VHH binders against q9lmt1. Designs and how they scored, part 35

Target 1, 351 residues: q9lmt1
Amino acid sequence: MLEKESDLTAMEKPNNKHAADSFSSEDLVSPVKKAKKSEEVSGGGEAVAAVGNREAEEDKPSFVSEEKKEFLVEADVAEDKGARHTMEDVWVVLPDASLDFPGTLRCAHFAIYDGHGGRLAAEFAKKHLHLNVLSAGLPRELLDVKVAKKAILEGFRKTDELLLQKSVSGGWQDGATAVCVWILDQKVFVANIGDAKAVLARSSTTNELGNHTEAGNPLKAIVLTREHKAIYPQERSRIQKSGGVISSNGRLQGRLEVSRAFGDRHFKKFGVSATPDIHAFELTERENFMILGCDGLWEVFGPSDAVGFVQKLLKEGLHVSTVSRRLVKEAVKERRCKDNCTAIVIVFKRV
Below, E stands for the ipSAE of ESMFold2; O stands for the ipSAE of OpenDDE; V2 stands for 0.75 times the mean of E and O plus 0.25 times the DockQ between their complexes.

## First folded at step 8 (VHH)

Design p4 (framework vhh_7ocj_1; at its last look DockQ between E and O 0.44; V2 from the best seeds 0.00; counts 0 for: pae E 3.3 > 2)
Fold by OpenDDE, look of step 8:
Structure p4 (fold): chain B 351 residues (1-351), chain A 125 residues (1-125)
Amino acid sequence: as target 1 above (351 residues)
Amino acid sequence: QVQLVESGGGLVQAGGSLRLSCAASGFTFSRYAMGWYRQAPGKQRELVAAIYSKGSTRYGDFVKGRFTISRGNAKNTVYLQMNSLSVEDTAVYYCAAEVTTEDSETGWYYTEYYWGQGTQVTVSS
């Protein structure tokens, strides 16, 4: 029955008008000083005999044009859904990624996006990230590392902004981790958010490739990505400063393991970021290949283990497509990866 | 400094069991893969078992379900339970860790294998 009532309270409008002050454009005209006309003096040119100084042809140092040791880049991808019901990974392999942004610099792009909570964030990133990086001013004529890093950072920011708008309008909450590579001429840029990884296989010395003693110097595995997990001290501190809580299982708000991702719109207020770490290096004879992988690959491979596996197959003369397929097959079938598994193998060949 | 110290090796009769232990120190144990390898006289070192950071495991083909790798995070220890041992399992067993270290200048993570001194396992007929 009981009807209980009404109360209206209308509280007030405060007005504050503060003022438009107009400060003025004064004209200062400062003056055209007339520099003077000084005189013609005609003095007689005695014909001093031109002793033919044989200009020593300075041996122009033959700039041995450092033959720009061009590297060929061969890359391929493999993926497997594994034991999951759906495939949430997406990938990009563009040996020529110039698109509508032509230039004199080589531009290649490779990426893996590992989706969580769905595939929509990963698919959105695949469609937009590279275009946003190009549009942000990725170098096409003159290589500048700072300009390239700035373009990558802005591309990630813009991609996440647009993705979040789409997430709201579409009513979905998907997120995605990313590992991305750009090759501009001979410079490699590696960017990541989350726990997807890039591993470089590097020779210890340039010269020892000649003596194929069977005990060939094992390639060093170098991880070029930092994992962004909520439990890691730096990320934990950042997340906590943003008001996020990390549960005993290491998850943000008990749900999200990664501290950086595209999307995850409900976790942005708790400090989830799409700001990548970026590393850059020059291709040399020491760089043999790179492996990009989702978290599923790295759950069943260590970095040195993966480098050893790929190195063995490449030494057998297998094409990069076969190597990528065998790596993923090893992960899923032999090592029983329970997650989606995606890998890109990028081989650097000196020309 | 990374240290790996194996224990639990010894003499056992065929069909018997052993439990190897490896105490790990000098790195964040929970972040890295641990493994057991073995080397018999005149043979190459081979993988026996590996356990990854999230608990995924793999075994050598010869294991055939006889061995189990596990980790005790609270003790930074990796274990190898070996059952149904045969004379062919006689070897030096090595604990291994695949550990990454950050280079402070580049921010890159260099990865290396660290090894224990090994423990002798001898299976008598």
Scores: ipSAE 0.800, ipTM 0.924, lowest interface PAE 0.5, mean pLDDT 89
Fold by ESMFold2, look of step 8:
Structure p4 (fold): chain B 351 residues (1-351), chain A 125 residues (1-125)
Amino acid sequence: as target 1 above (351 residues)
Amino acid sequence: QVQLVESGGGLVQAGGSLRLSCAASGFTFSRYAMGWYRQAPGKQRELVAAIYSKGSTRYGDFVKGRFTISRGNAKNTVYLQMNSLSVEDTAVYYCAAEVTTEDSETGWYYTEYYWGQGTQVTVSS
């Protein structure tokens, strides 16, 4: 760890009074359209359409055993206030998320923070979570899944701890949910608190002698996150053990629907937690793209619906920037999503 | 196991009304989007209406305000109120649910569309 102050200076202008109305989603993010490498023409392969044995579906091209498979990761975000007066969603798109922690492992980071009761918790999380995860030891040289998960867990804990201190001193009650992705080399980590969702689009494939002539088969939608709502059994049990009451409207103390979030300081004593669920998986040729979305997106798109929408646009040759914009435009303009709507589309291209 | 059972179809004169019902079981009904689709002879299945878990609704363009989708979470039932029916509305109407289930082998959560058997709506003039 070098100097913590250097990181903050590079990313934003310090404010003695942290009540900055100019704080925005792009404080930690380079221009959204920049990537490690420009989109590679012919960088993707045709998805294998044949259905086969599940074990055979996991077989990788072993005939080139020492060659490391490389993925290009391209992502972009779109957002829309929807019908709300304010925009309380905050996002992070960092195809190179090394910051002051260089290393040989690829490090990419993407997140959506869905603020409630104001933007201040979401903005704090955008500013601090990834830095806290790096500082907690997110691997940069040798991939270690357990170490990575511990760093993410500690990053969430530390971020909420500091956020709650700021919330007390500033007199605000804001909270935020989070859906976060880290990509280290070819391993993807997904962490969430609350009801924002990450969905993976994955092909069905099999290793058979022969070729597959059908292109563009529907991708399977895999939900990578579990929603944290007060009415769900594990969450309800924790809340009730802490003395919280889940009202008939399904809200903790009649007010808070989510059971995990950053902030919400008055609800922490009733079992609201910033402890994330964390899952990891390996990228192979089967993982085509991911969609991160706030609850506004998923109110008008089911996971399979959204995967199909995005797949169609990608097959038409549209760039991820256009795809993310059209996804959010469809949600807000055509499907009349009333809430803030933010989506990140993350495309995996095998090169 | 996810099951969707439609009812309420039948023969109706043009200008009339029908109410379709779809009883759902085998999943936590309130968490998922529900919908109605239809398929006329020789045509592709098309969206009639969808209702999402928080109550947002979406309608096919041809509905033009004539149909209303609703859900009764206490009864695990989705309804389609169909008014001002015309002969062009004659079709098999299918209840649909987009449900996420855990694959016990992998621990991954797959989302799939589930369909009812369909109920015939025939509009005569």
Scores: ipSAE 0.378, ipTM 0.763, lowest interface PAE 3.3, mean pLDDT 80
ESMFold2 (binder alone), look of step 8: mean pLDDT 82; pTM 0.803

Design p5 (framework vhh_7ocj_1; at its last look DockQ between E and O 0.05; V2 from the best seeds 0.00; counts 0 for: pae O 9.3 > 2, placed apart)
Fold by ESMFold2, look of step 8:
Structure p5 (fold): chain B 351 residues (1-351), chain A 123 residues (1-123)
Amino acid sequence: as target 1 above (351 residues)
Amino acid sequence: QVQLVESGGGLVQAGGSLRLSCAASGFTFSRYAMGWYRQAPGKQRELVAAIYEKGSTRYGDFVKGRFTISRGNAKNTVYLQMNSLSVEDTAVYYCAAETTTEVGDWYYTEDYWGQGTQVTVSS
């Protein structure tokens, strides 16, 4: 493709100060190579609840099944080129993500793809990933956590496979990181490759007369994603076993800082992977919102700082569109982030 | 176990300078943002400066270019150079870090604070 954009990273003098996560990370030593955590599937419980309700034929007494509370999801994105003359971040905001795959199971999808070496890999992922996940069997009728995770994993694999074919035929070498969210009814799935992050804002539990915790100032910031950098032990081990060299500047072959991405076809043989980490959890009254951000956001916001910033604006009654715009404006204008900056704020409201 | 130990506070005349240091231990220092906060008599605790993993910095509005935060990753130390001090800068200055702890698949944030170092500007 003839309209490849310049390598954004190479245009600025490459160093670690320009490609930073927004908060410090500990060395991650507890991998979830296949998400060891078992999620409880509600299939059997759902059927029993439905049968219990239907079998109450006479007017009272009947037992009302425990109904999971419905959540309204409101979300929006903001982006800013920062000081660069190119924008290589690409995003998806689909509060209703059914597309041409209708079903009774409600579905939302959000993603940020942070392109490097050009925008082509990020644009490809925006166009294909969700469709490939749906085609791989993302549940549309009955929620099944294992089936959903399998569909997401296969969607990433297929998307990268097709992307690499286009990269070869087109003669380009663009790559992109991803942080993705799917919400199926009340289950949230988070998947990532690279160094973009998802952060959850969660209420503390309240004792029955609790004075200590309210859904107010004490929201806890929880990072839902593990960064994939070539210097981190598990990622480094895979790269070195594949024959890759992590140079003294911390980059694979002296060039690539991330260890997982879509594309980057010349690095795939050295252990760069498009295999995501995938995490799932159930929405309850405790989950208030999530922030998805590229590394530009997190270079100038720690997780708790960002959660506090967003929480304050939401408590002032601002709509999520304004909240996302102010978050990115703060990062770029006030905190002087020079890299591309993109954030998605996803708010959970009980209906 | 995370520990943050401030030093370098004391008495100084208006117009003078002080350099605060914060020695950190118990976590991978280079991976986390560090900050300085202060609390003046009768005021709420406020951000003085923050420095992020890759060196980006942020300053409170009152700093007006007089203070500089820096970090020495090899020494596990964050610094605050304070110049052109005025009596309004009198406060206890606290070093802070935000780290994460992995529990299951989640990385919970935790805040750590030093005990503080008193800065008193006389005139």
Scores: ipSAE 0.650, ipTM 0.850, lowest interface PAE 1.3, mean pLDDT 81
Fold by OpenDDE, look of step 8:
Structure p5 (fold): chain B 351 residues (1-351), chain A 123 residues (1-123)
Amino acid sequence: as target 1 above (351 residues)
Amino acid sequence: QVQLVESGGGLVQAGGSLRLSCAASGFTFSRYAMGWYRQAPGKQRELVAAIYEKGSTRYGDFVKGRFTISRGNAKNTVYLQMNSLSVEDTAVYYCAAETTTEVGDWYYTEDYWGQGTQVTVSS
């Protein structure tokens, strides 16, 4: 029943005006052209004999052209829906990713996007991220690590901005994690948001002899990504500062496990970010291969185990396409991954 | 090689109890947080319980005091005592080991997973 109305108050205007101060004009002083003089002196022409200075052929330091140890990059992908009703993973494999941005630097791009709440955010990122990174000034002629990192950061920012606009206009709420690789000449950039991972397989010893280390020395697995989960102390602190609540199960607002993702438009106000971590390294003889994977792969493979599995298959002389397929098949069929499972295997071969 | 081997799963009646064990090898057990996750058919994997290096614990919201995680560092084993089991607890239960190394502004996480053990609770 109870109605009540009440009213009022209109509080006012305040005007404050203040002032124009005029700071002044000071002086153009024109300092002078002093013209100093002409003197003539004439002196004589003694024919000093042309001692043929044998210019010592300065041994041009043989620039041992550091033979730019060129690496061949071979990569392939495999995916499996697993026990899920839909596939929310999407991937990119571009050994030549120059597109409309030609340059002297090699440019390769590889990515996995793991969608949650749907596939639309992952598909949008697949379509736009690399183009936005190129447009942001990814180096094409002169390799600059700082410029490349800046371009990647701006590409992620721009992609998320556009994705969020599309999310609003489309009425969807999908998000996506990402793991992305750019190879510029011999420099590798790894960027991620969420819990997708990149694992590098590295030899412990630089054997001078380019022979693949004998069968016995295990490759070291190096995780090149930092996971972004809401429960991790730094991410938790950031989320809490943004007014987000992490439940006892480690989910933001009881729903989202990751603290960084594309999309997730309703969680942005709670501190969900699309800002990637970026790791950069130089390809050397120690770098054997890299594995990119979604969370589904890494649920059933540890880094060292995945490296051991891939190393074994590569030693058998299997093509990278077969290796990636077997890795995903092992994850889904043998190790009972029930989620979507996507993996990219990138092999580095010295030429 | 890192190994996590789950045991103690099986068939149990509603209201019954199970004790899961996970034997860990191939890493420094004391430096890892240990956890149990579960995945039911058609559901996402979810945290059941975690026990950190210093013995602090965390549980999933559905646990409601029914389950207890513990670690035996001398045996490199993590345990999950599950009491008052219900049909909704039917899942594959996975043991996990996780460590995070701080390197400057970066956190590097290493994680390992078991193959899982089936827990089936009958009505």
Scores: ipSAE 0.010, ipTM 0.263, lowest interface PAE 9.3, mean pLDDT 84
ESMFold2 (binder alone), look of step 8: mean pLDDT 83; pTM 0.831

Design p6 (framework vhh_7ocj_1; at its last look DockQ between E and O 0.33; V2 from the best seeds 0.00; counts 0 for: pae E 2.7 > 2)
Fold by OpenDDE, look of step 8:
Structure p6 (fold): chain B 351 residues (1-351), chain A 124 residues (1-124)
Amino acid sequence: as target 1 above (351 residues)
Amino acid sequence: QVQLVESGGGLVQAGGSLRLSCAASGFTFSRYAMGWYRQAPGKQRELVAAIYSKGSTRYGDFVKGRFTISRGNAKNTVYLQMNSLSVEDTAVYYCAAETTTEDSSGWYYTEDYWGQGTQVTVSS
């Protein structure tokens, strides 16, 4: 039944106008002072014999031009939807990623986005992340590791901001994990959010002799990404501080396994972040190749196992395109990966 | 110190069964994979079975459904149930684990660990 109307009132406009102060023009002119002229004197020309001081040719230190050991980068991708109804993975392979941002530094970009709850967040990240990183000031002339990391962080932030706006306007709730690589000259930057991973295959010894001796020391597998899962102690603490609850199954609010992702707009208030971890390293003769993979790949491959698999195929002289395809095929068909499976293989060749 | 200790090997008749056990100590259960390999005299070491972090499994082509890898209730044990054994299955069986160590910077390095092996002999 009850009606009540009540009125509450109109509070006021206050005007405050204040002032324009005019500070003035002053002219100061000052002066011309003059040209004085003077004079002549002539004196004589004694031809003192220039004893040719043989300036010792200072041995210009032979700048042994540190022959910038240039590395050729070859990369390719493979994907398979596996047993899933849809493919939610999206990838980027750009050996030249300069786009509209030219520079003297080599710029390559590789990424895998693993979508969850749909593909829209992964597709958005694919479209915008690299551009936002470039726009944020990714180095193009002078390599600065701090500047590059700052640009990557800002690019991730900006991408998630725009993605969340699109998520709201579009009425979707998709999220995406990411593993991203930028190669600037000989410096490699690896950034990730979630549980997508990058694995580097590194030689233990600098064999001076470029002979890949057949009995070659097993490559060491180095995981260059930290997983961001809600159950991990640091992430758990962060999520709990944000008011998130981690269920007994290790999921945030019983739904989300990862603690960092693009999108997931409903989980942002519970501490889900799009802030990546970033690792940087210099390419040397010890770096053989890198494997980027979604969580589906790493469910059925350990890092050393994946490195061993790829190393074997590369030793057979297979092209990186065949190697990536065989890796994904092994994951899905032979190892029965039940999820979407995407992998990028990046091979580093000394020139 | 990380140790893998195999047990359950021995002599069995063709068509028989064995259950191998591997007890891991000195580390947590493999973050990525544990597995069984075998090496017969004069042959290369080959994968028998592997179990990954999420419980996915793979088997060698010769297994053909005869063997099953499983985790124990104790997080540091892996089993290999071997049924319908043949003379060709005679080998030293090795437990293997791929583990990861997090450094002070939060990066992971992988290490492979191997047991000493257990002899499996299948008689005709």
Scores: ipSAE 0.328, ipTM 0.735, lowest interface PAE 1.5, mean pLDDT 85
Fold by ESMFold2, look of step 8:
Structure p6 (fold): chain B 351 residues (1-351), chain A 124 residues (1-124)
Amino acid sequence: as target 1 above (351 residues)
Amino acid sequence: QVQLVESGGGLVQAGGSLRLSCAASGFTFSRYAMGWYRQAPGKQRELVAAIYSKGSTRYGDFVKGRFTISRGNAKNTVYLQMNSLSVEDTAVYYCAAETTTEDSSGWYYTEDYWGQGTQVTVSS
């Protein structure tokens, strides 16, 4: 592939990640994992369905329920201002995202919000989106994909509604794109507005829990998100029907390149939407990891290039926190990314 | 059907220059990264240069400022200007693209495409 191989010796340069750690890593990841461990079901090394176990314990002959495969989810983030004077990227890493909505389904949440025109919309989304999705009925007991997608859709709608009210009262015009992941039990949901991207790394060859080598087990990069730009046909059609004008520079009213975002109050009447695209998939042994990134990352990494870079570091035994830091450092220091650069790496391990 | 057609290779004296071109068709050129790779006899294929959709560039360490990749989106063409050539630059140079194809599930699978290559030979 174009940029499959990288020079790992250059990857050992210092990573400028202390800003990301000071915001969320210390608070959101560590305490949640330790404090929320007890709410997950664990029965002597097996995962059981309530109905199956109940029947096998109450009657003769005993019934054996199938044991489900479980996955450990490990994730971390890195960020860098790049060449910009401001940092308008905001992120969420919640390996236990239950908040005040406990339930038997594992719930994890990860997001990147790429702010523009200021940080206020991105910060609002960080504070409110996940709570609004939970309040809209994200499943916590019985997994239902259509219910989950509907909750995510409503969460985005409500978040933008409330954000726009605050934008009016505060007199600001900030906007933000989003790429979001929810993991419910073994089902992954990916939602996006704007041009941030989620990429899945998936095996093309099955190993029985052995190591994947580059020669025998290449990972395929799969892009799970569609970009929302004003020039793209579906988005352009909606904008033009709403009376918007797409200028020769590809921007709505000469200003806004993205066609979907939270906020951007002035542009909502011209067809800018906060309605996400949503995709879902089941975790199997083939899904190795995901990379979420703002457009800054993807301007200097192709999807396969980023997957290869991350895979190499994971095969060397590096922890996800180091991997995310080195990915962003490579983008900014070696590849000279000029924009804000934020990436979340989410690793799936079968146990 | 994706097609990548290289041109501009040939024989050149050490210290000289060549300009390679790669005409692309069968995909939306402006959306995707393009690259040049090279392979000398008995050696593995290596990255020479990449250019991303918004114009950011990357070069292999051996380039040392001598080569420049560029793209003309209006002409669906990627270029490699090679200056200060030495014998070590002798290789087949390949144009490459990584594109995506949406499947029935709405997933965008990456696909790699390669040109047939153009020979660059640098003599003393």
Scores: ipSAE 0.445, ipTM 0.795, lowest interface PAE 2.7, mean pLDDT 81
ESMFold2 (binder alone), look of step 8: mean pLDDT 81; pTM 0.809

Design p7 (framework vhh_7ocj_1; at its last look DockQ between E and O 0.01; V2 from the best seeds 0.00; counts 0 for: pae O 12.6 > 2, unsure alone 63.8 < 65, placed apart)
Fold by OpenDDE, look of step 8:
Structure p7 (fold): chain B 351 residues (1-351), chain A 123 residues (1-123)
Amino acid sequence: as target 1 above (351 residues)
Amino acid sequence: QVQLVESGGGLVQAGGSLRLSCAASGFDFSRYAMGWYRQAPGKQRELVASIYSKGSTRYGDSVKGRFTISRGNAKNTVYLQMNSLSVEDTAVYYCAAETTEETGDWYYTEDYWGQGTQVTVSS
C-alpha cells in the first residue's frame, strides 16, 4: 500500500559576482636619441679597371655536416632461474624496435620484467608495453623529450589497464616489476616500477683523445632508477593515504613489498601503481655501458661492483653476450643469488 | 548478501573422481570470473581452475587435463569435475568470485570466497 512520494527539492542558484580589478599599463616613453648629421665631402678619380667577371665560384658553404657522433648500441641478455622452481623473469632486447612505426629516429628498446605470484603479468607486459608506448606517440621523426615521456607514461597506464582486465578474466593475480630503456636517436629514456634497476657506467673525464687511456680510472656507477618499496617514506605515505597498511615486515597488507608494479589487482585499491619514474639523458663519450637487472641481481651486486665487473670483462675484449652471461653466472653461482636473476648489458660504442 | 556455498567434497580413493559444486547468490553472476582454489596443510592457497562469463578457462599446471571447470547458467552454479585424483589433490577447496570495477583511470578488483569444502584422497 504505502505511497510515500517524498520531495524533489530543487535548491538554489547563488550568484556571487566579485570584481575584475583594473591595474593600469603605464606608458614608459623610452627616449628618441637624436641621429647626428655629419656631412663631409670629397671627390676624385676615374680608373676604369676592367672588372674581369671572375665567376665567383660560390664557395658552397661546406656544411660540415656536424657528423652527428653516432653511437653504436650493442646489447645482450642472460637469465638464470637460480634456486627457484620456476623462472618468473622475462626480457626484451630490440636493437631495432620500430616495428610497424617507422621513422628517421633510431628506436631501440630493452626491458626486464620481474614477475611475482607467477609469470603472467611479466609475459603480458613483454607482449604489450612497447606497442602501447609506440601507439601513444613515442617520437619517430622529431625528438621531443616531453612527448616521449608522455608516451611512456600512457603506455604503462594502458598496459596495466589491459593486464588487469586479463587478470580478472583469467583468474590470476600475478604482478611484475619493470625496468625499461628506450633509445631514440642519441637520447636514452629509463623507466621503472618496483625494485628492478638500471645502472649507467660513466667516465669522469671527457678524454678528448678517443684513446681509452689504459689508466684504470674506475667508471662511475650511476643509478638511473628509484626503487618503489612500500616502506620508503614517499611511497608509504601514498599507500597509507589510499588505505593500505604496511606491516612490520615492510609489506603492503603483509604481502607485497613493492609499491609499484604491473598487475597485483587486489592491491590497486591500496595504492599500488603502475606509474613509472622516468629518467632521460643524452649519450656522450662519457657513457660506456648500462646494466639492467632484476632485484635478484642487485641483491648480490652493488652498482659500483657490477660496473667494475662488467668493465673488466669488456676490457678483456669479451663480446657483450659473454659479459651478460658471466655477470649472471657470477650472481647465481659465485654470489649465491637465491632468486631469479636476469641482466641486460647495453654497450655504447662511438662510431 | 553475497554467498558462495561449496558442496560435493569428501573422501575418495586414488584414481577416483569427485564433482564439486559452488552455489552463488547475492551478486550479478555474469559479471564475475568464478574460480576454484585449494589449500593443502602447510601450503599456500593455489589456483585450481577459473572460468570467465564468456567461457574462457584457466587451469593450474598440476590439474591440467584431469580437472574441468564449468558454469551452470540456470542456477548461478560453478562446477569442478575432478578426475584421476591423487593423494596430492588432498586439500580444502574454495570457491571464489572475482570482478573488476573501473574507478576513473584505474581498475580495482572485488572478490568473494566460500567457506571451503574438504577433499581427501586416500591411497
Scores: ipSAE 0.006, ipTM 0.233, lowest interface PAE 12.6, mean pLDDT 85
Fold by ESMFold2, look of step 8:
Structure p7 (fold): chain B 351 residues (1-351), chain A 123 residues (1-123)
Amino acid sequence: as target 1 above (351 residues)
Amino acid sequence: QVQLVESGGGLVQAGGSLRLSCAASGFDFSRYAMGWYRQAPGKQRELVASIYSKGSTRYGDSVKGRFTISRGNAKNTVYLQMNSLSVEDTAVYYCAAETTEETGDWYYTEDYWGQGTQVTVSS
């Protein structure tokens, strides 16, 4: 019997973006606290254009306030193609993410989708995921953590379901990882599939001096996401139970390094899942900011290193738009990141 | 249970070379960045070199072009090749790792250090 040849070979090109490395979460053992470099301050001049249309609702002076807010949330993104010929990262920055679902709870949404094999899966996720999460019942009136997690889970499931249908009809094989944040009132939800990462900068004790840190103490980096690689135990177990083979190079079927993603249609039968890990935590005065990044950022920044870099710039009074741009510039220009590099910095300011 | 054990230190003449090794155990070595730090008498500990899981490297300004960090993931070992040594390179060299430990839904970073290996460069 002549067995039909698998067409999985066509997926090799998408996996080159994540070649050989089993995880992207790294940390510089000694945060960059000494001999600050690249301290040139751009001042207040117009420095960000890519996010203006997403902040249009927030440029009004008093449309949101008061009595209900304990934190102001400010965020911005930066991206750079790096040394690649294509840009397959896609992002979302919505400080007000209510859309057509009004309610009394503040709703903010941020995401990075790291595309592989093309941008189509990442672009689909950008267009549909948040809408699907809202439609699945993301709370807008009464904060309920279990309901929120269920809505996020269902949103991911529905988005992948619809994406796979479009992938079949369009004949493409694109995939995308995701790292997503929703902020409902004072509760932060982090969801991920794949190897993009979210890191929280947190002080060790309460500081009432109106800044993000204890006097003199560096912030602690907390990794909020678990990377999904085929070689990691829970992921490996699911893949092997589905009949997938993890090759000696650590890749599913010799090709796909990540074990969870949107799309990657031909790998779904081998246990590749769009089911996210979902975590939640309460914002207090200890949480100073978050950094979301694709694997390109974390290739050249450990979590503590990135937190220290961002903390330094924020303490110098730089706006989050400048901070995100400086972070990506450092990764690409100074640290020689070759991959696509995208970062979102989300700052929590105590009222 | 994390253990970092340095070796390869010793006495070397100025202009010479030395290769340090750090054997790591008790964690998934290939997931984490590794680093070398040094501390000269009367000075603060400083970064010498870092190597990330994907092989990207960083170097302290004083050692660029002279030192090379590398890792052997199959042997759970990180190396520091030190060339063109001078008296200013005399220090205790420490291997370091920062890993994450899960507590509930949190992944806290934790720092681990070796005991150090003495490098002495004679004039």
Scores: ipSAE 0.197, ipTM 0.671, lowest interface PAE 4.6, mean pLDDT 80
ESMFold2 (binder alone), look of step 8: mean pLDDT 80; pTM 0.814

